# Miniprotein binders against q9bqp7: the designs that were tried, part 19

Target 1, 240 residues: q9bqp7
Amino acid sequence: VPQNWFPIFNPERSDKPNASDPSVPLKIPLQRNVIPSVTRVLQQTMTKQQVFLLERWKQRMILELGEDGFKEYTSNVFLQGKRFHEALESILSPQETLKERDENLLKSGYIESVQHILKDVSGVRALESAVQHETLNYIGLLDCVAEYQGKLCVIDWKTSEKPKPFIQSTFDNPLQVVAYMGAMNHDTNYSFQVQCGLIVVAYKDGSPAHPHFMDAELCSQYWTKWLLRLEEYTEKKKNQ

## First folded at step 16 (miniprotein)

Design wh71
Fold by ESMFold2, fold request of step 21:
Structure wh71 (fold): chain B 240 residues (1-240), chain A 103 residues (1-103)
Amino acid sequence: as target 1 above (240 residues)
Amino acid sequence: SERIKRLEELAKEILRLVEELRKITDDPYVLQLLDMAELLAEFALDAAKRGDLEEAEQLLKWAIEYLEWAVEEVKKEGDSPEEIERLERELEEAKRKLEELRK
């Protein structure tokens, strides 16, 4: 049980859209900030065992590819993920200026992988948008807030290939979603609330992506785990 | 005891270099590398305080490798060439200090 409990949901907010809500998705800019991001909190609270497993995996890859080959591999995987997120933002955005790059961005197995998911996505409220939890002092950049099969979700898009261990990705994915959700629900830049999450894992070969839906109760369970990670981070940095 | 102090000082020097490099980049790829260097240096500091000297040395070696990787990536951007060259020299000195301690 976290020592500094804080609710994930805001009772002062509704999840219902207003008739006067904007038709353009929110994109709050992320600013360089001294308070930690969600991904930094999760990275900095890795256990020693997780770090040693990661280094063992890295050394195995270096034996196979060489040091320069491994760095090139890692850079390419990161770039593919970046382009995947850019393509999804372009696809889901009504803004015309992003349209000129759709053809090159759409040439990806990852984009083909999510096509059946995108058919169930509507009512996009936010894209690549900053969130801040002023009380708990953390920030993030969420991928998407939209309806999935009629339920408003914080949606996190993942590529199946990452430089991090798979165990960490599975463990961290729900924590990222609920951390963004909790921040958004208490951020004055947003007038609405989100109570569900969706994690979508896309495949490089274009095979159908795997969606993982998180209802409000499951989000509350992961929120407790996120609060523990944030407490661990805070205590660690206070003692340095 | 003296070797413990020098390993602790080297870990803190690496942490300072991480912060200096953070000031000249906003690239999330580089920031990920720096976060790993930071975590490894912090684990090395803890290992040195426990007297686990071989573990501390290994963790510092890994931290330096991530920091070198981060510098290579920032150098490709072409920004701040004087600051990058200084950081490269300081990083090479940190490597020399670690090699002296491993002997």
Scores: ipSAE 0.771, ipTM 0.900, lowest interface PAE 0.8, mean pLDDT 86

Design wh9
Fold by ESMFold2, fold request of step 21:
Structure wh9 (fold): chain B 240 residues (1-240), chain A 103 residues (1-103)
Amino acid sequence: as target 1 above (240 residues)
Amino acid sequence: SERIKRLEELAKEILRLVEELRKITDDPYVLKLLDMAELLAEFALDAAKRGDLEEAEQLLKWAIEYLEWAVEEVKKLGVSPEEIERLERELEEAKRKLEELRK
């Protein structure tokens, strides 16, 4: 029950693609500004209980790997995610020539993991593109907007060390997707809007990725939860 | 009362160091480490204000560890080496202050 409810969809914007929609995916550059990003809002609204549980897990990992080993593990997980996103942008881009560096970027188990999903992806309209919600004052960098099995989606690519078929194991992932969706639907850099979401969890060993589709009703439900997290963040920062 | 005040001051010093490091880099990995240090220092400030001194000390210890980790990562980037060395010295001083308070 957010105090400042705001609709996820823009009723003044067409639900239907425009016949003059560009064939090259949009890539709006992310600009430095003082408004918070989606991921910062979500991180800064972690509960103290969540933080203590994370530190307990960290200490167990340090016991197993050593402190330097844990830092290397964490760095590698982050780097693999970055490489995965870069590879997907390259694969989905209609660029005319692949470079040698792009060839090395395309080699990974994560890319093999999503091949069956990519066969169902078409009509790519945005890749690694900034979104801003001017009214609610937040920004984000969405991974992809494309059709999945004929439905236009905000698509978010995730890496995992093991198969995770539950959307529940990705607590903030649905909030991230709907936050990007709401921002895009109210961002003047975009002439279209999107009502569905897709979270794709890929696996390092190349195992088939798990898609988690979110229809408009489910997106609206998570949108309410996102608005509550954004309110929490805003109130927290006013007290500083 | 005096111990509470010193823990609050240390938490605020850590928050200042976080903001100074943010001015040096926009590297997304470093920024994630800084976000954690910030959250921990904010929880520590709240704990100190409530008089939960043992909790405040633990939270500050973790915040400092994330800052030390962030400094290590910024040094690998090779940007602003004079500023990083200054901030590293200030962080070591904050760490010494915390160890004195834990006695």
Scores: ipSAE 0.787, ipTM 0.908, lowest interface PAE 0.8, mean pLDDT 85
Fold by ESMFold2, look of step 17:
Structure wh9 (fold): chain B 240 residues (1-240), chain A 103 residues (1-103)
Amino acid sequence: as target 1 above (240 residues)
Amino acid sequence: SERIKRLEELAKEILRLVEELRKITDDPYVLKLLDMAELLAEFALDAAKRGDLEEAEQLLKWAIEYLEWAVEEVKKLGVSPEEIERLERELEEAKRKLEELRK
């Protein structure tokens, strides 16, 4: 049990739908900050075994592609993820943006992969929006808040070249989702709260994406794990 | 021991170089590479304190590789070329120090 426990849900916020919500999704800008981001906390608290496994995989890839080939491959993977997020923001925005005019963003295997998920997504409340947990001292940039099959969710979009049919194979992604959720639920820039999460894993070849729904109880279980990672990070940096 | 102290100082030098590079750019891809270099150098420092000198050496080698990769990416951005050349020279010196410890 974490020593600095804090609730993920805010009892002072309504969990009822708001029929008069704005038609434009929230987009709170992210500012560079001294406090850590969710992704930095999770990256900086990787285990040594995870790092050794990553390095073994990297060396195998370098043997296959060469060092320059591996660096180009890695750069392309990063760029494709960035373009995927940009395309989804454009698709889900109610206003025609300059990003929707870029045909290359909309014609990718990853976008094809999520089409069946997007049919179940509605009521978009936030896109690429900053969250801050002032009490626990962390910040993040969430991908999307919208209804999925009638449930308001923090939605996180992930690209993958390997199938991830089970939530356990997404490793730290559930922690990322609940960290955003906890921050949003206690951030004064937001007037509502969210009790469910969704991780959507999209595939380069256009294969149907895997949705991983997280109800309130599952979110609470992962929230405890997130708090432990945040505590580990804080203690590590306190000694530096 | 003396060897532990030398590995600890090298890890701290790598961490300093990471912070200097963070001051030059906020490019997300470069920052991702720097975060890995930082974590590897921190693991190396812990390994050196435990007396796991071969592990510390390997971790420092990997940290330097990520830092070199980050420098390459920053050079493509064209920002602060004199600072980048200085950091590149300091990184080359760190590599030489690590090679001497392999013996």
Scores: ipSAE 0.788, ipTM 0.909, lowest interface PAE 0.7, mean pLDDT 87
Fold by ESMFold2, fold request of step 21:
Structure wh9 (fold): chain B 240 residues (1-240), chain A 103 residues (1-103)
Amino acid sequence: as target 1 above (240 residues)
Amino acid sequence: SERIKRLEELAKEILRLVEELRKITDDPYVLKLLDMAELLAEFALDAAKRGDLEEAEQLLKWAIEYLEWAVEEVKKLGVSPEEIERLERELEEAKRKLEELRK
């Protein structure tokens, strides 16, 4: 039970965009500040057991690949994730043409993997857009807000392969989504709110991505868990 | 004891180096390496305060490895070469202090 509970949904907002909303997706720039990001909160509240397990795995990989090989492996996995997100932003931006895109961004198994999901995505409202929760004092960069099968969602794109030294528990994926949702719903840069989430896990070989839909009730349940992690982070940093 | 104090000071030195490297770059990959070094150094500080000295030493060794990795990545970016050279020397000194403590 969080000490400072705060609602995920804003009763002063409609969940429908009105006709005056811009036709171009919002892209609020992320500003460097002392307010922690969602991903930093989640990383800094990893348990010691999680960290020890990751370090054991890292040492094993170094034995098999060498230190330089392991670092190159990790760097390549990170770069692939970055390029995946860049490609999706480009694909979902209605103002860009194919001539303005890097053709190598569009040629990947991860992009092939999500094609069936993209056919169900419409009404894109935000892409790679900063969110800030002024009251709870955290910031994030959400991937996408769009309709999925007719429901407006915060959509988070994941590659199935992630650099393990930085990876958090897969239980954290829903926390990330609801943290973005709660911040957006209380951020004055946004005139609407979102009550559903979608996590899309893409595969490097192009196999069909797995969508994980989160309705409003499930989002509310994970929101409580996010508030606990944020509280843990805040208390930890007050003593430093 | 003296050994606890030295491990606590070393953990704080590592945390200081993390913050100085954050001033040099906002590269997302470097920042993730720094976040790991920070978490490990914080766990090491807690372990030293509890008297778990072998755990504190292992955690600091891992934190230094992440900082060395971060320095290597910053060098590839080509930013602030004089500042990164200074921080690299300070990191090597921290590594020597840890090696002396483990003997």
Scores: ipSAE 0.781, ipTM 0.907, lowest interface PAE 0.8, mean pLDDT 86
Fold by OpenDDE base, fold request of step 21:
Structure wh9 (fold): chain B 240 residues (1-240), chain A 103 residues (1-103)
Amino acid sequence: as target 1 above (240 residues)
Amino acid sequence: SERIKRLEELAKEILRLVEELRKITDDPYVLKLLDMAELLAEFALDAAKRGDLEEAEQLLKWAIEYLEWAVEEVKKLGVSPEEIERLERELEEAKRKLEELRK
């Protein structure tokens, strides 16, 4: 049990999304600050064993690709992810806010992969928007808040070259999603609450993306795990 | 031992370099690399304190590699050329120190 328990859901906010669908999705900029990001917390609370496994993987990849080849590979993976998010933001943004649609961004296997998911996405409330949990003292940049199949979700878009048909295969992604949810639900910049999460794993080859829906109960379970990771991070930083 | 102390000092130096780089960039990719460098350096520091010198050295090597990578990426972004050059020199010195400790 976390020592510093905090609810993922805000009891002061109604479970019903206030009917005022903002006509424009929120896009709160992430401010540079000393507050750790969700991604930082998760990364810095990796176990030594996990780190060694990653480094062994890296070394294997370097043997296969060379050092420069590995750097290029990782850079490309990151860039592909970035472009995918940019494309999704463009797709999900109202037409009036669409900067000149780089049509080239839309011509990706990843975009093709998520088309069937996008059909079930509506009521976009936030895109690439910063969240802050003031009490727990962390920040994040969430990809999307929208309705998926009629349920308001924090949606996190992921790219993968490998199938991830199970939520367990998404590693810390569920923690990231619930961290964003918990922050958003207690961020004063947001007037609504989210109770569900969605991880969408898009594939480069255009194969149908895997949606991993997280109901309120599953979110609560992962929230506890997130709190433990956050406590670990906090303790680690106090001892440094 | 003197070797333990030097490894600890080197780990702290790497951590300092990470923090300096964090001040000059907000690039998410670079920050990810810096987080890895930081984590590895922290583990190295802990290993050194435990007297696991081989582990500490290996972890420091990996930390430095991530820092080098981060510096390269920051250079591509065109951020603070003078400051980056300083950090590159300090990083090269850190590499030299590590090599001396591994002998």
Scores: ipSAE 0.724, ipTM 0.885, lowest interface PAE 0.7, mean pLDDT 91
Fold by OpenDDE base, fold request of step 21:
Structure wh9 (fold): chain B 240 residues (1-240), chain A 103 residues (1-103)
Amino acid sequence: as target 1 above (240 residues)
Amino acid sequence: SERIKRLEELAKEILRLVEELRKITDDPYVLKLLDMAELLAEFALDAAKRGDLEEAEQLLKWAIEYLEWAVEEVKKLGVSPEEIERLERELEEAKRKLEELRK
C-alpha cells in the first residue's frame, strides 16, 4: 500500500466536456526543472534483475551487430518512434494548423498500422502536452488526450517491431498512462478529467496496431502501482 | 577494504558525471542513456557496500559504457564542446580507475 496515497481522479472535475471545448488541442510545453519525469521515475525504479536482463540483451545484440551497429540500431529505433509521434501529431492536429505535412512522415508502416485506430479517435483535446502533479511532484509529456470510441482517454502511442497483443507485454506503459492521467486530472492547466487510458502499439510492417484500452478500474489498479514506484524513487533519492 | 572504498568512490564519480551531463542536455534520448548510467552506478554503489566487488565492477563497466554513449550523442548535438571534452577526459580517467580495480 502506498504511504502517500493520492487519488487518480479529481472529484472536482467533470468528465463532461465543458461547452468551451477548445477548438484547438492543448499543447503545454514541458519545462525543464528539478521535478522528475514519469519516464525518469519508471526507469530509475527498474529492478536489478530487469537491468541485468537488459544488459544481457544488449550484449547479445552487440555480438550480432557490433557495438556501432547496436548504437545505430538503437538510434534508428528512437528516431522511428519520434517520427511516428510527429506524424501522429500532424494527423491529429486541426486542419488549419497543418503545417506543410511532410508527406514522407505519413508514409510509414507505423502510420499504416494505426489507421484503424485513428478512425475511432475524435475530440482531440491535447497533443504532446506537459502535465504536472504538484502534490506528488512529478511531470510528464503526454502524447494525446482524445475520445476513443466515444470515451475520453489518455492515449499513448508506442512503436514495436514485435507483436504486443497483451497489455502485460507493454511493460511499464500502463504506469506511464495512469501517471499522465493522474497528473492531468490535478493539473490546473486542464479543466477536464480523464478516466480511461489507451495504449496503441503500432507495428513497423503496417500490420494492424493493437489497442489496449484501460477502463477506470484498470487505471486505478495501475495507479496504485505507479504510486509505489514513485515512492521508491523518492526514497531512493533521499538516501543519496 | 580499500578496494571497496575505491569502488564506492568510482560509483559516486560516475553519478557526478551523469549529473553534469544532465545540466548540458535536455535531449530525451541522451537523458534515457544517462538514466541507465545512473541506475547502474547506484546498483554498483550498493554492491560495493555489500562487498560484492565483482558485481560492482561489472555494473560500473556498464555504467561507463552508457556514459560514453551519452557523451557521443551529446557531441552529435553540438552541445558545449569544451564541457564535453572535459567530461570525456574525466570519463577516461574513470575507465582507467576501473581497470586498475579489476586487476
Scores: ipSAE 0.729, ipTM 0.887, lowest interface PAE 0.7, mean pLDDT 91

Design wh9
Fold by OpenDDE base, fold request of step 21:
Structure wh9 (fold): chain B 240 residues (1-240), chain A 103 residues (1-103)
Amino acid sequence: as target 1 above (240 residues)
Amino acid sequence: SERIKRLEELAKEILRLVEELRKITDDPYVLKLLDMAELLAEFALDAAKRGDLEEAEQLLKWAIEYLEWAVEEVKKLGVSPEEIERLERELEEAKRKLEELRK
């Protein structure tokens, strides 16, 4: 049980759209500060076993590709992910704010992969927007808040070269999603709350993306795990 | 032991270098590399405290590799060339210290 328990949901907020909800998605900039990001907390609390597995994988890839080849591969994977998020932001943004769509950004297998998911996405409330949990003292940049099949979700877009048909195959992504939910639900910049999460795994070959829906119960379960990771991080940093 | 102390000091030096690089860049890709270097150096410090010297050395090697990679990426961004050159020198010294501890 977490020592510092805090609820994921805010009883003072509603999930109902206020009539005054701006037609434009929120885009709060991430501020550089001493507050740890969700991604930093998760990365810094990886187990020693996970780290050793990653390093063994890296070593195998370096043997196959060479050091420069591996660096190039990793850079390309990162760039492809970035371009995918930029393309999605452009697609999900209101038409009036559509800067000249770089048509080249839209011509990707990842974009093709998510088309069937995008059909079920509506009511976009936030895109690439910062969240802060003041009490628990962490920040993050969420990809999207929108309705998926009529349910308001924090949506996290992921790219993969390999099928991830099960949510368990997404590693710490469920923790990331609930961390963003919990922060958003208690961030004063947001007038609403979210009770559901969605992880979308897009594929490079354009094969149909896998949606991993997280209901309120599943979110609550992962929230407890997130709190434990956050405590571990906090204790680790106090002892340094 | 003197060897444990030196490994702990080296781990702390790597952690310092990570923090210095964090001050000069906000590039998400570089920050990811720095996070790995930090985590590995922290595990190395813990291993050294436990007397697991071989593990500490291996973890420090990996931490340095990530830090080298981060420095290379920051150089490509054209950020603070003078400060980067200083950090490169300090990193090379850290590598030398590790090699000396492995003998």
Scores: ipSAE 0.723, ipTM 0.885, lowest interface PAE 0.7, mean pLDDT 91

Design yg2
Fold by OpenDDE base, look of step 20:
Structure yg2 (fold): chain B 240 residues (1-240), chain A 94 residues (1-94)
Amino acid sequence: as target 1 above (240 residues)
Amino acid sequence: SREELWERIFELIEKGDYEEALRLLREYIEKYPDNPLALYIVADLLFDMGRPEEARKVLERAKELAKKTGDPDLIEYVELLERLIERLLEELKK
């Protein structure tokens, strides 16, 4: 049980979109502060097993590809992910006309992969927007807040070359999503709250993406795990 | 506890005491024979120890089990190690 329990949902906010919700998605810039990011907290609190496996994988990849080959591989993975997010932001942004869209960004297997998910996405409220939890002292940059099949979600877009049909295969992504939810729900820059999460795993070959929907109950379960990770991070930093 | 055992195994590996790590892993596998992660780690250690034929045999079982679990990361790790083992075995035949 977390020592510093904090609710994921804000009782002072309604789940119903206020009529005052801007027609334009929010894009709050991330401020570089001493405050840890969600990503940093998760990376610094991986289990010994997770750290071990990742390090062994890295060593084996270097043996296969060489050091330069592995650097190139890592750079390509990062670039592909970045381009995918840029393309999604362009697609989901109401201000960007099709004419301003880099056609090359839209011609990807990842974009093809998510087409069936995008059909169910509406009511975009935030894109690439910073969230801050002032009480719990963490920040993050969320990909998207939108309605998926009529439910308001924090949506996290992931790229994969391998099928991830189960939410358990998405590593710490569920924790990232709920961390963003909890922060957004208590960030004064947002007038609304979210109760659901969605992880979308897009595939390079254009095969149908896997949507991993997280209802309020599942979000609450992962929120408890997130709080434990945050406490572990805080404790580690006090001992340094 | 299972967690304490794994912690000890990882500590041994970090120290380079692969023989003792393998002993503990083998005891673990004897109790839990269908754990693809443990089998993968055994194969990986055997590979580092210059025992590629033994690594291959263990990894074959790990691969079969990993495919049954559907863990894509473990499958990737297994397949990567498999390629490395095969490359090493080919080099040793020259």
Scores: ipSAE 0.793, ipTM 0.943, lowest interface PAE 0.6, mean pLDDT 91
Fold by ESMFold2, look of step 20:
Structure yg2 (fold): chain B 240 residues (1-240), chain A 94 residues (1-94)
Amino acid sequence: as target 1 above (240 residues)
Amino acid sequence: SREELWERIFELIEKGDYEEALRLLREYIEKYPDNPLALYIVADLLFDMGRPEEARKVLERAKELAKKTGDPDLIEYVELLERLIERLLEELKK
């Protein structure tokens, strides 16, 4: 039970569209400031088990590839993820940014993997957009806000290579989604709110992506866990 | 509780007390022999302790169980450690 409970939903807002909503998705710039990001909070509050597994995996990879080989491996994984998110932003936004680079960006297994999910995505309201929760003092950069099968969601896209998936996000990814949701719902840059979440795992070989839908009740349950992680982070920084 | 036992095991590993961590893990595995994560951690400790033949035997069982669960993260950890164990065993023959 968090000592500093705060509601995830804002009763003063609706998740329904209105006629005055802009026709293009919001893209609020990320402001670099002193408050921590969602991903920083989650990374700094991992369990002892997760820290052990991650550190041993890193050391074992370095033993196998060498330090330079591991650095190249991690930079390539990062670049694949960046290209994937750039491609999705291009696909989901208006056609004002058509380039040959965008066409080459669309040629990936990850993009093929999500095609069946994209059929169910409509009403895009935000893409690669910053959120800030000034009351709880955290910031984030969400991937997408759109309707999925008729439900307005914060959507998080993740990549996976088999047999070597990116392992950091699945355990904590629901917390990341609800943290973005809570921040957006209380951010003055946004006039609407979101009550559902979606995590989409895309595969390098083009295999059909796996969607993980989170309704409002599940989001509320994970919100409580997020508040505990944020509280833990704050306590650790107070003692440093 | 089981959570308190695991916290103790990881504390011992952090302190470098691998023999005591291994003792607790082996007692856990005696009661719960089909836990692939526990078996993986035993193999990982044995590898770092310079006991790769013992690590290989434990890891074979961990791999079998991990494949049955279909946990891709644990399968990756097991296969990576297996490659490193085999490399060490080959090096020791030289």
Scores: ipSAE 0.656, ipTM 0.915, lowest interface PAE 0.9, mean pLDDT 85

